VH-VL binders against Phosphoglycolate phosphatase. Designs and how they scored, part 36

Target 1, 238 residues: Phosphoglycolate phosphatase, of Staphylothermus marinus (a3dnn7)
Amino acid sequence: MIRLAAFDIDGTLTINRSSTVLCLEAIDALRKLEKNGVIVVLVSSNALPVVVGLKKYIGLSGPAIGETGALIYYGEEEIVATTKYSAKQAYLDVLEKYNEYVYGSWQNMFRLHDYALKIRKQYLSKDNEIYSLIKEYVENKYPYIKVGYSGYAIHLTPKDTGKGKALKQIMEKHGIRREETMGVGDSIMDWEFIKETKIKVAVANADPELRRKADIVTTKPSGYGVVEIVEKILDKPP
Key: E = the ipSAE of ESMFold2; O = the ipSAE of OpenDDE; V2 = 0.75 times the mean of E and O plus 0.25 times the DockQ between their complexes.

## First folded at step 15 (VH-VL; framework fv_felzartamab)

Design d6 (from c1 with heavy chain F57Y, light chain S93T; at its last look DockQ between E and O 0.88; V2 from the best seeds 0.00; counts 0 for: pae E 7.6 > 2)
Fold by ESMFold2, look of step 15:
Structure d6 (fold): chain C 238 residues (1-238), chain A 119 residues (1-119), chain B 107 residues (1-107)
Amino acid sequence: as target 1 above (238 residues)
Amino acid sequence: QVQLVESGGGLVQPGGSLRLSCAASGFTFSDYYMNWVRQAPGKGLEWVSEISFSGSYTYYADSVKGRFTISRDNSKNTLYLQMNSLRAEDTAVYYCAREYWNSYAFDYWGQGTLVTVSS
Amino acid sequence: DIELTQPPSVSVAPGQTARISCSGDALPKEYAYWYQQKPGQAPVLVIYEDSERPSGIPERFSGSNSGNTATLTISGTQAEDEADYYCQSADDTGTYVFGGGTKLTVL
């Protein structure tokens, strides 16, 4: 049976991949998982207060993962860092060197370890080229930092952590085996945590590479795909 | 720097037992899944076993399941492999290896310890 | 459950490009990983997640994964690159498998 379900937020719980508006039906689906005793974990590159605020107002009792796995919220008295490193210096360097192409995410003032860059609108048609340029520069100069891009922001994250490491720590703390888990996302960056779950789900509008790796690709996009998979799981519990 | 040092190998008769150890240093041991990988003389690499951060979850190749037990002591930064009911086919150099960046890669390896199962 | 097939050997002249293939039915869904092993030494990770280089690995090493075949490419091959090379992957249950290995000879 599924005892833990992990969900990405942006592009997965939202109405589509270009909006931050939550799909209310998906939120209701998460609440149904909660009512059925499933530990629901939000897994995100957002700053931890964004993820924790969302989980609390949805009514989820499970842990939350922020900053691309660098921070885990277990409760008011237990916030855990999964890395001793910070991408702050690499981030400031990129801002100075690549100012023409990128600017800092507003969330960075609430971050400790993972830092995000936004590609300026006039260069969005070349986003993969800009990502590759920044990835090469940062990973050569800062060997402790990895660079990822999900189509929402370029993230500079310490190499010794990630969404998968954080999810595995949560699973061990709750006594959850991989066979009892599901992961749902829309981006190849989500593979880090989805690969650690038994039921691997990509929403219909997910990155092509994620759809190829998943066990299940939903027929509906983003939050509507979340409704679809949650209904299947609750309709046929193991 | 990251260092992994295996010990406990040697000559053992078929049906016998050995316990391998791997001393870890230069990193936070409890933050990593750890693995054993072996290599028979003149042959390729074969994954043997994996253990979770706390040791609560263990995984084994089919060829060793039920005979080998992986464990760890995070207070001593040490990984173990208890090998029982040894067979000639278990003759190999045994490496301990660390999981890389939440991937399925093994980014640091020890020097290995030789286990010979022979009469 | 899964098998990875590599050629047993590849020969290349110094300065030429070496390509080592790794074929398996898991590779469309799973990442490939590559290790270099010199005689009497432990393996060293040279490529992870299909195409990523760990810090300290020369730029002449690159990787790809397309269809059911992953490829390790060494451009400008040097004498020091002579070694055995292993590909590796995992299935979604956490089982790991290595290819049989490829001996790269630099003549």
Scores: ipSAE 0.081, ipTM 0.672, lowest interface PAE 7.6, mean pLDDT 90
Fold by OpenDDE, look of step 15:
Structure d6 (fold): chain C 238 residues (1-238), chain A 119 residues (1-119), chain B 107 residues (1-107)
Amino acid sequence: as target 1 above (238 residues)
Amino acid sequence: QVQLVESGGGLVQPGGSLRLSCAASGFTFSDYYMNWVRQAPGKGLEWVSEISFSGSYTYYADSVKGRFTISRDNSKNTLYLQMNSLRAEDTAVYYCAREYWNSYAFDYWGQGTLVTVSS
Amino acid sequence: DIELTQPPSVSVAPGQTARISCSGDALPKEYAYWYQQKPGQAPVLVIYEDSERPSGIPERFSGSNSGNTATLTISGTQAEDEADYYCQSADDTGTYVFGGGTKLTVL
């Protein structure tokens, strides 16, 4: 039986991967999960205030993961950092060296550990090359930082944390076994936490690599895929 | 500097028991899953057991399930492996290994401790 | 249970490229990890998540995964690269599996 379900936000709970508009049906689905006793966890690379805000107004009571796992929100008086490091310096160096290709996310003003870079519009067709360039530069100069690309932003994250670590900590805190969990996402970066769950789900329009790795690929994209998998879980509890 | 130092190995008769220890330093011990991996003389690597951050969850290879118990004391930065009902096929160098985050990789290993099960 | 299969041995001349394969049904759903082990020493992680290289590992080491086969590639192989190499993966239950190991000989 599933006791905990973790969901990515961008591209997963939205109407599609090119929009930030929430899928209202997906939101309803998450509420239904909670009503059925499932702990719902939002997992995101966004700044923690963004994730907690969404959690609050969506009406969820479970933990939230922000900054690519670097921060966990359990409540107003219980925020846990899962790392002692910050990618701030690396971020500043990248801006100095590669500002032609990338710029900083506005959310970085509210970030502590994980920092995000956006690729400029004129270079979006070369996003993978730019990502590779930045990855090589940062990981060579900063051995404690890892670089990932979600398709939305390039993330500089301390190596001693991640979405997987954060989820594992939540699971252990709540006495949830791996066998009792489900993870849903759209990006290969989501594999960090999805792989730690029993039921590994990729939405229909997820990255090809994530779809290959997942146990289940939904027939519908993004938020609509979330609705699909939630209905399946509620109708046929594993 | 990350360090893992195994101890407790030795000679034991079949059916006997041993307790291995792994002293960890150079990192926040409680923030990592820890593992035991063994290697029989002249043979390959075999995963033995894994333990979660606080020790709430433990996993075992089928070959040792019911006989071995993994545990940890985070206040002492120490990993343990209680080995009961030892068999000749348990003869191996036993390594303590740290699990890398967001990966099933073992990024740091101790030098190992030799366990010999023989009459 | 997953199983990983490696060739027992691979030989390469200095400066040439060595390739060590690891085949298993769990690949590519699960990542492959590679370890180097020299005689009398503990294993050293050389590749994680199919193709990622840990800090301190020479650039001549690379990894790839295609179908159900992961490959460790050592370009410009040096004498010091002579060692046993093990691939490793895991299943969704938390069980880890190693390949049988490959002895790389630099001629």
Scores: ipSAE 0.837, ipTM 0.915, lowest interface PAE 0.7, mean pLDDT 95
ESMFold2 (binder alone), look of step 15: mean pLDDT 92; pTM 0.944

Design d7 (from c1 with heavy chain E99D; at its last look DockQ between E and O 0.10; V2 from the best seeds 0.00; counts 0 for: pae E 15.9 > 2, placed apart)
Fold by ESMFold2, look of step 15:
Structure d7 (fold): chain C 238 residues (1-238), chain A 119 residues (1-119), chain B 107 residues (1-107)
Amino acid sequence: as target 1 above (238 residues)
Amino acid sequence: QVQLVESGGGLVQPGGSLRLSCAASGFTFSDYYMNWVRQAPGKGLEWVSEISFSGSFTYYADSVKGRFTISRDNSKNTLYLQMNSLRAEDTAVYYCARDYWNSYAFDYWGQGTLVTVSS
Amino acid sequence: DIELTQPPSVSVAPGQTARISCSGDALPKEYAYWYQQKPGQAPVLVIYEDSERPSGIPERFSGSNSGNTATLTISGTQAEDEADYYCQSADDSGTYVFGGGTKLTVL
C-alpha cells in the first residue's frame, strides 16, 4: 500500500514538457490520491510560493518542496531550509559574465538558495554547450554550488541539498517507510528524489536516462502518464 | 572507512537479560535505519529488529516481541538491543546491519557478537 | 506471514553458470535482495532491488524476480564464489524475511 506519492511539476503534471499548462486530468488524479489518504508531495525546482500556491489550490494537505530541495513547506509557521548556503553570488557572477547567452528567471526575486538561468532563444540550439560552459565555470569557482539543467532552466543549487534529501526528511517526519512510497518525474534531475522511493516512475516522454533508471515507464506522456499510474495504484482504470 | 562493531555478547542463563551495543563510525549514523539480525550456530539468518533514523519507529520479529527492545543514541553513534527473558532459542551470533534509509537493503554488516543461552 | 524457500544446495562446475532460486508469495509485490556469506564471515550484499549490483560486486552476479520466484545468477562461476547465499524480502507490514539459505559448491 502507497502512503506517500511524490510528483515533479513541470513536464510531469503539465500537458507536455514544453508547456506550463497543467493537465487537468492529472490534477484530478492528485485529488483522488488526497481523498484516499495518500500524502501527495509536490517536488520542484520552482520558487517555494509557486509550489505552495499550486498545492493549496489543488487541495493537497501534504508538504511541498521548492528550490530544488532547499526549502520545505510544512505549514505557514513551519518552513524549513535544508542548507545554509545560497547560490546568489554565483548567479550574479554568471549573469555578469554570460549575459550574451542567459538571463535570470523571473522567480529569482522570490528565491533564497537556488537560482535559475534561462538560455536566450537564439542560443537554444546550443543549450547543452552553454550549460556545460556555465557548469564548469561555476563549479570551479564556487565549490559549494552544483549546476543542473532540466531542459527548462539552468539551476545553481547548494551541493549540500537536493530533492532527495528534502523528500527523506519529509518521510521521516511522517513515519513513512520506503516500501510505502512512489516517485514520478520526467527529468534526470528527478532521479535524486525518485531513487529514494519504492515505486520509481518515469512518464513516457521523460529523459532517456530517467526512463532507463525507472522501474516503470508509463505508456502516456506527462500528465496523462500521471493519470495512468495513479489509476493503477488506486485500482481505478479508465 | 565504515565500521560497525558489536559488543555485549556472552553466556547467560535462561530467563536472564543481556544488552548488546553496536558502535558505528565512518558514516552519518542518523541517515540510516539500523537493524539486528541473528544467526543460530549452523543455521540461517533471521531478522530480529529495526529502528528508524530518529528512533521514532521500532519493529520486531514475532519471536522477540515483548522481550527485546531496540534503541539508538545518535549523539553517540550507538545502536542497542536490550534482551530480556532469554531462551535457549535466542542463542545466536547477533549482527548489527545498516539499512540505507529504509530501503530494506542491508549494505553493511558488523562482525557479530555471540550470545549463548544455557543453564 | 511471508516465507521464502531456497534449495539447500546447488553445485556447479567452475566456469559454468549457477542459478539459485528463491520462491515466495510476496515476491510478485516486493523486491528481492541477495547476500553472500563465507564461513566465519558476515554476509555481504550482492544484489538489491531484484537486479541491481552494489559497487565492487563482479558483473558475473545478476538477479531477476518474476512471478513467485527470484533468481540469483552467477555466470563464469569461480572457486571464490563458493559460499552460502540468502535471499531476503519484506512483507506488507514492513518486517524482513530471509530464505533458508543455499550452499553453493563449485566443482
Scores: ipSAE 0.006, ipTM 0.426, lowest interface PAE 15.9, mean pLDDT 89
Fold by OpenDDE, look of step 15:
Structure d7 (fold): chain C 238 residues (1-238), chain A 119 residues (1-119), chain B 107 residues (1-107)
Amino acid sequence: as target 1 above (238 residues)
Amino acid sequence: QVQLVESGGGLVQPGGSLRLSCAASGFTFSDYYMNWVRQAPGKGLEWVSEISFSGSFTYYADSVKGRFTISRDNSKNTLYLQMNSLRAEDTAVYYCARDYWNSYAFDYWGQGTLVTVSS
Amino acid sequence: DIELTQPPSVSVAPGQTARISCSGDALPKEYAYWYQQKPGQAPVLVIYEDSERPSGIPERFSGSNSGNTATLTISGTQAEDEADYYCQSADDSGTYVFGGGTKLTVL
């Protein structure tokens, strides 16, 4: 029944939401899923090289989504941009105005469309306020940019793209309907692609809002939750 | 500037057929799901049909399934709605609406075209 | 299929705050969207994803969602705000659902 499964990376395939260490059990689970004929899609706000690198060494053959949906990797000779815009100028303006509170992600050197900001350590307790401040500033000044917060970084993304759009394009390319899909994530930012799938999954330690919206909330956190849901899906082979 | 312009509405007898068109401009048409939403006179809004980027996937309200067909020609930036076996209850203003895919919002609407089904 | 329920009408004096509710079992799970429709015109999106305001929409328009009820709030209501307002969401299959609409009258 399920022909495609999309997974967020940070906080979803990792051991927990405070670590970037991959959950090895989760990696094994994704490999098993793919061996059973399910197209596995990695979805991330990270720069595309990071996502493609992970996909490669994890051993997955499916498409990858980077830059919050702005780029899709189908293969070495097929990279697709889902937007014609860039948030680079907005990013520079935010740095100029709010450098007291935020700094640029190192990955921005390798980004084309979506740009990420990190909140400085001394202001992490006020992350929501800082996010709101930046969101209001950017979205007011740049009508073609949307601002999101994953809990890891503040993302400036063109409005004409997103994780959802990218996933929908992949689905259509492969002739897979929404009824044949599953989405798994940990952040409310993941909802934009998860909501486009039939089986909407949040890991146990996901944002409260995502957990409320999901069809299934795993009992285990992050990568261990992924193992849980994959095992459940494989009980009914596609 | 995003623009949606519906056409093809008119008077038709029960059991008859009409084909609606929606001409889109001001955006990359093929990058958006498109929808038809209708509104009976003096009544509320009702979603009718949705079509994916290339037209590979189509969805319909139960009230029109088997009778209506949504399609699109991306080379012409045009959305269509073929309406067959029309009923009196299909009488409505039919709006073309663009789907903001990041949400379930319809962010742009045409001005609508009136379809009247009457004997 | 899910249903969204709105009051058929709401009245408010100019300068006062108007609140329009939308209730449905799907609202805890799915976002609410709001549209303004004036006579003879097409609907206009005024709120998306419960509380987000599109560009060009006045700041006096806001949205919230609590439990199974979404609320459109218009602070400092003006005469030009008189219109029909529709809430909208989606079911688990992605099927769009509209509320019955609320006529807002500015007295």
Scores: ipSAE 0.837, ipTM 0.918, lowest interface PAE 0.6, mean pLDDT 95
ESMFold2 (binder alone), look of step 15: mean pLDDT 92; pTM 0.939

## First folded at step 16 (VH-VL; framework fv_felzartamab)

Design e1 (from d4 with light chain E30Y; at its last look DockQ between E and O 0.88; V2 from the best seeds 0.00; counts 0 for: pae E 6.1 > 2)
Fold by ESMFold2, look of step 16:
Structure e1 (fold): chain C 238 residues (1-238), chain A 119 residues (1-119), chain B 107 residues (1-107)
Amino acid sequence: as target 1 above (238 residues)
Amino acid sequence: QVQLVESGGGLVQPGGSLRLSCAASGFTFDDYYMNWVRQAPGKGLEWVSEISFSGSFTYYADSVKGRFTISRDNSKNTLYLQMNSLRAEDTAVYYCAREYWNSYAFDYWGQGTLVTVSS
Amino acid sequence: DIELTQPPSVSVAPGQTARISCSGDALDKYYAYWYQQKPGQAPVLVIYEDSERPSGIPERFSGSNSGNTATLTISGTQAEDEADYYCQSADDSGTYVFGGGTKLTVL
């Protein structure tokens, strides 16, 4: 029996990978998991208030993971950091040095540990070159900071944290064994948490590499794939 | 800096028992899964056991399941391996290893402690 | 139940490129991890998640994973690189496995 289901948000609960519009059917599916006693965990690189706000308005009681795993929300008086480091200094340095190419995500004013940069539209054709320049600069100057790129935003993240570490801490706190868990995502960056779960799910439009690593690839994309897998799980509990 | 120091190895008769300890320092011990990995003389590395942050979950290689028990005491920053019903094939250097929490890498290793099982 | 296969030995001349392979079904799903072990010493992590170098590992060490085969590559091999090299991976059951090891000789 699945006791915990972890979901990425962008590209997984949305109507597709290029929009932030939620798939309403997927939201209903998450509420069905909640009603059936499954702990639903939203796992995201978004600032914690974004993730917590979403979980609350959907009606989910489970913990939330924000800032690429650096913060776990258990409740109003229990927010836990999974790292002692912050990328804030590195982020401000990059803004000063690479202002021509990048600007800060609006969410950064609500972040403590993980910081996001967006590549200016006129430079998107050279996004991998810009990412590589920033990665080399930051990782050489700030040895405890890792630079990642999802194709949408460049994240500066402490090396000692991640979505997988955060999910394992939640599992430990709730006494939930790996065998009782499912993870669902659309990006190879989600493998960090999905690999920690028993049932590893990629939605149909996920990155090819994630689809290769998953146990189940849904037949429908993004949020519609979430509906598919939730119905399958609730119909096959033994 | 990160330091892992094993102790408790030695000579033991077949069928005997030993308890290994690994003292950890230089990092927040209860933030990490911990492992034992062994290496028989002249042989390769063999994973033995893994334990979760608080010790709630443990995993074992088939070769030691039922005979070895991994545990930890987070108040003492110490990892343990209780080895019972020892056999000649358990003769090895035993390493404690820290699991890199967001990956399946063993990023820090102790220097090991030798366990010899013979008459 | 999971097996990782490495060649028992590889020889390379100083300054040449050494390549050590590691094959197994787990590598299609799980990352490869590589360890260097010099005589009388504990293993040292040199590559994680297929291709990432830990801090302090020389840039001449690199890694890749394609299909079911991971490769550790050492460019410009130096005498100090002579060691045993082990690959490692994981499976769905929480089990870890090491390859049998490859002795790299620099001659």
Scores: ipSAE 0.203, ipTM 0.733, lowest interface PAE 6.1, mean pLDDT 91
Fold by OpenDDE, look of step 16:
Structure e1 (fold): chain C 238 residues (1-238), chain A 119 residues (1-119), chain B 107 residues (1-107)
Amino acid sequence: as target 1 above (238 residues)
Amino acid sequence: QVQLVESGGGLVQPGGSLRLSCAASGFTFDDYYMNWVRQAPGKGLEWVSEISFSGSFTYYADSVKGRFTISRDNSKNTLYLQMNSLRAEDTAVYYCAREYWNSYAFDYWGQGTLVTVSS
Amino acid sequence: DIELTQPPSVSVAPGQTARISCSGDALDKYYAYWYQQKPGQAPVLVIYEDSERPSGIPERFSGSNSGNTATLTISGTQAEDEADYYCQSADDSGTYVFGGGTKLTVL
């Protein structure tokens, strides 16, 4: 029986991976899960206020993970940091050195631990090269920072945290074992938390590597894939 | 500096019991999953058991399930392995190992403690 | 049960490139991890998540994964690299599995 389901947001709950528009059917699906007693967890690299805002207006009562796992929202009176470090200095250094290729996310002014960089439009065709360049620079200079790329943004994240750790902490807090969980995502970066769940799901348009690793690949993309998997779980509980 | 120091190993007869300890220092102990990995003389590595941050969840290899119990005391920064109904095939160096963040890697190991099960 | 298979031994001359393979179905889904163990010592993590190198590990150590086979590569192998090398992965239940180990001899 699934007692907890974790979902990525960008590209997973949206209508597609190129849009930030929520799939309303997916939102309804999440509500249905919660009504059926499943703890729904939103997992995101976005700033915590963005994730919590979304959670609130969706009408979900479960925990939320922001800043790539660095922060967990359990409620208005309980926000937990899962790291002791901040990538702020690393972020500033990257801006100073590589501002030709990247710029800071507007959300960074609301971030504490994890910082996001966007690749400038004219260099999007070289995104992997730019990511590699920044990764090498940051990880060599800052041994406590890891650099990831979701396809949406480059993230500088303290090594002592992550989406996986955050989800594991939530699971332990609620007394939910791995075998009672499901994880859904679209990016290889989501594998970090998805691999900690029993039912590992990639949406149809997910990164090839995530699709390869997943137990289930939905037939429909993004939010529509979420609808598909939720219906499957509710109709035939594992 | 991260340190893991195992103790409690020794000679025991088949069917006997032994309790291993691992003293951790140099890091926030309750922030990590902890593991026991063993290595029989002249053999390879074998995962034995894992315990979650607070000890709420424990996992065991099939070879030790029902006989071994992993536990931890976070107030003492100590990991334990209670070994009951010991068998000759349990003879090994037992390592305490820390699980790396967000991965299934063991990034730090103790020097191990030898357990010998023999009549 | 998941299994990882390694060659029992590999030999290289100093300065040459050593390659140690690790094969298993689990590697199609989960990352490979590599450990170096010298006689009388505890294992040391040298590669995690297929290709990531922990701090302090020489750059001559690298890892790759293709399909169900992970490879540890040691470029410019040195005498000090002589050791046993173990690959490791996991399964869906979170169980860890080690390969049988490979003895690397530097001739």
Scores: ipSAE 0.908, ipTM 0.951, lowest interface PAE 0.5, mean pLDDT 95
ESMFold2 (binder alone), look of step 16: mean pLDDT 92; pTM 0.944

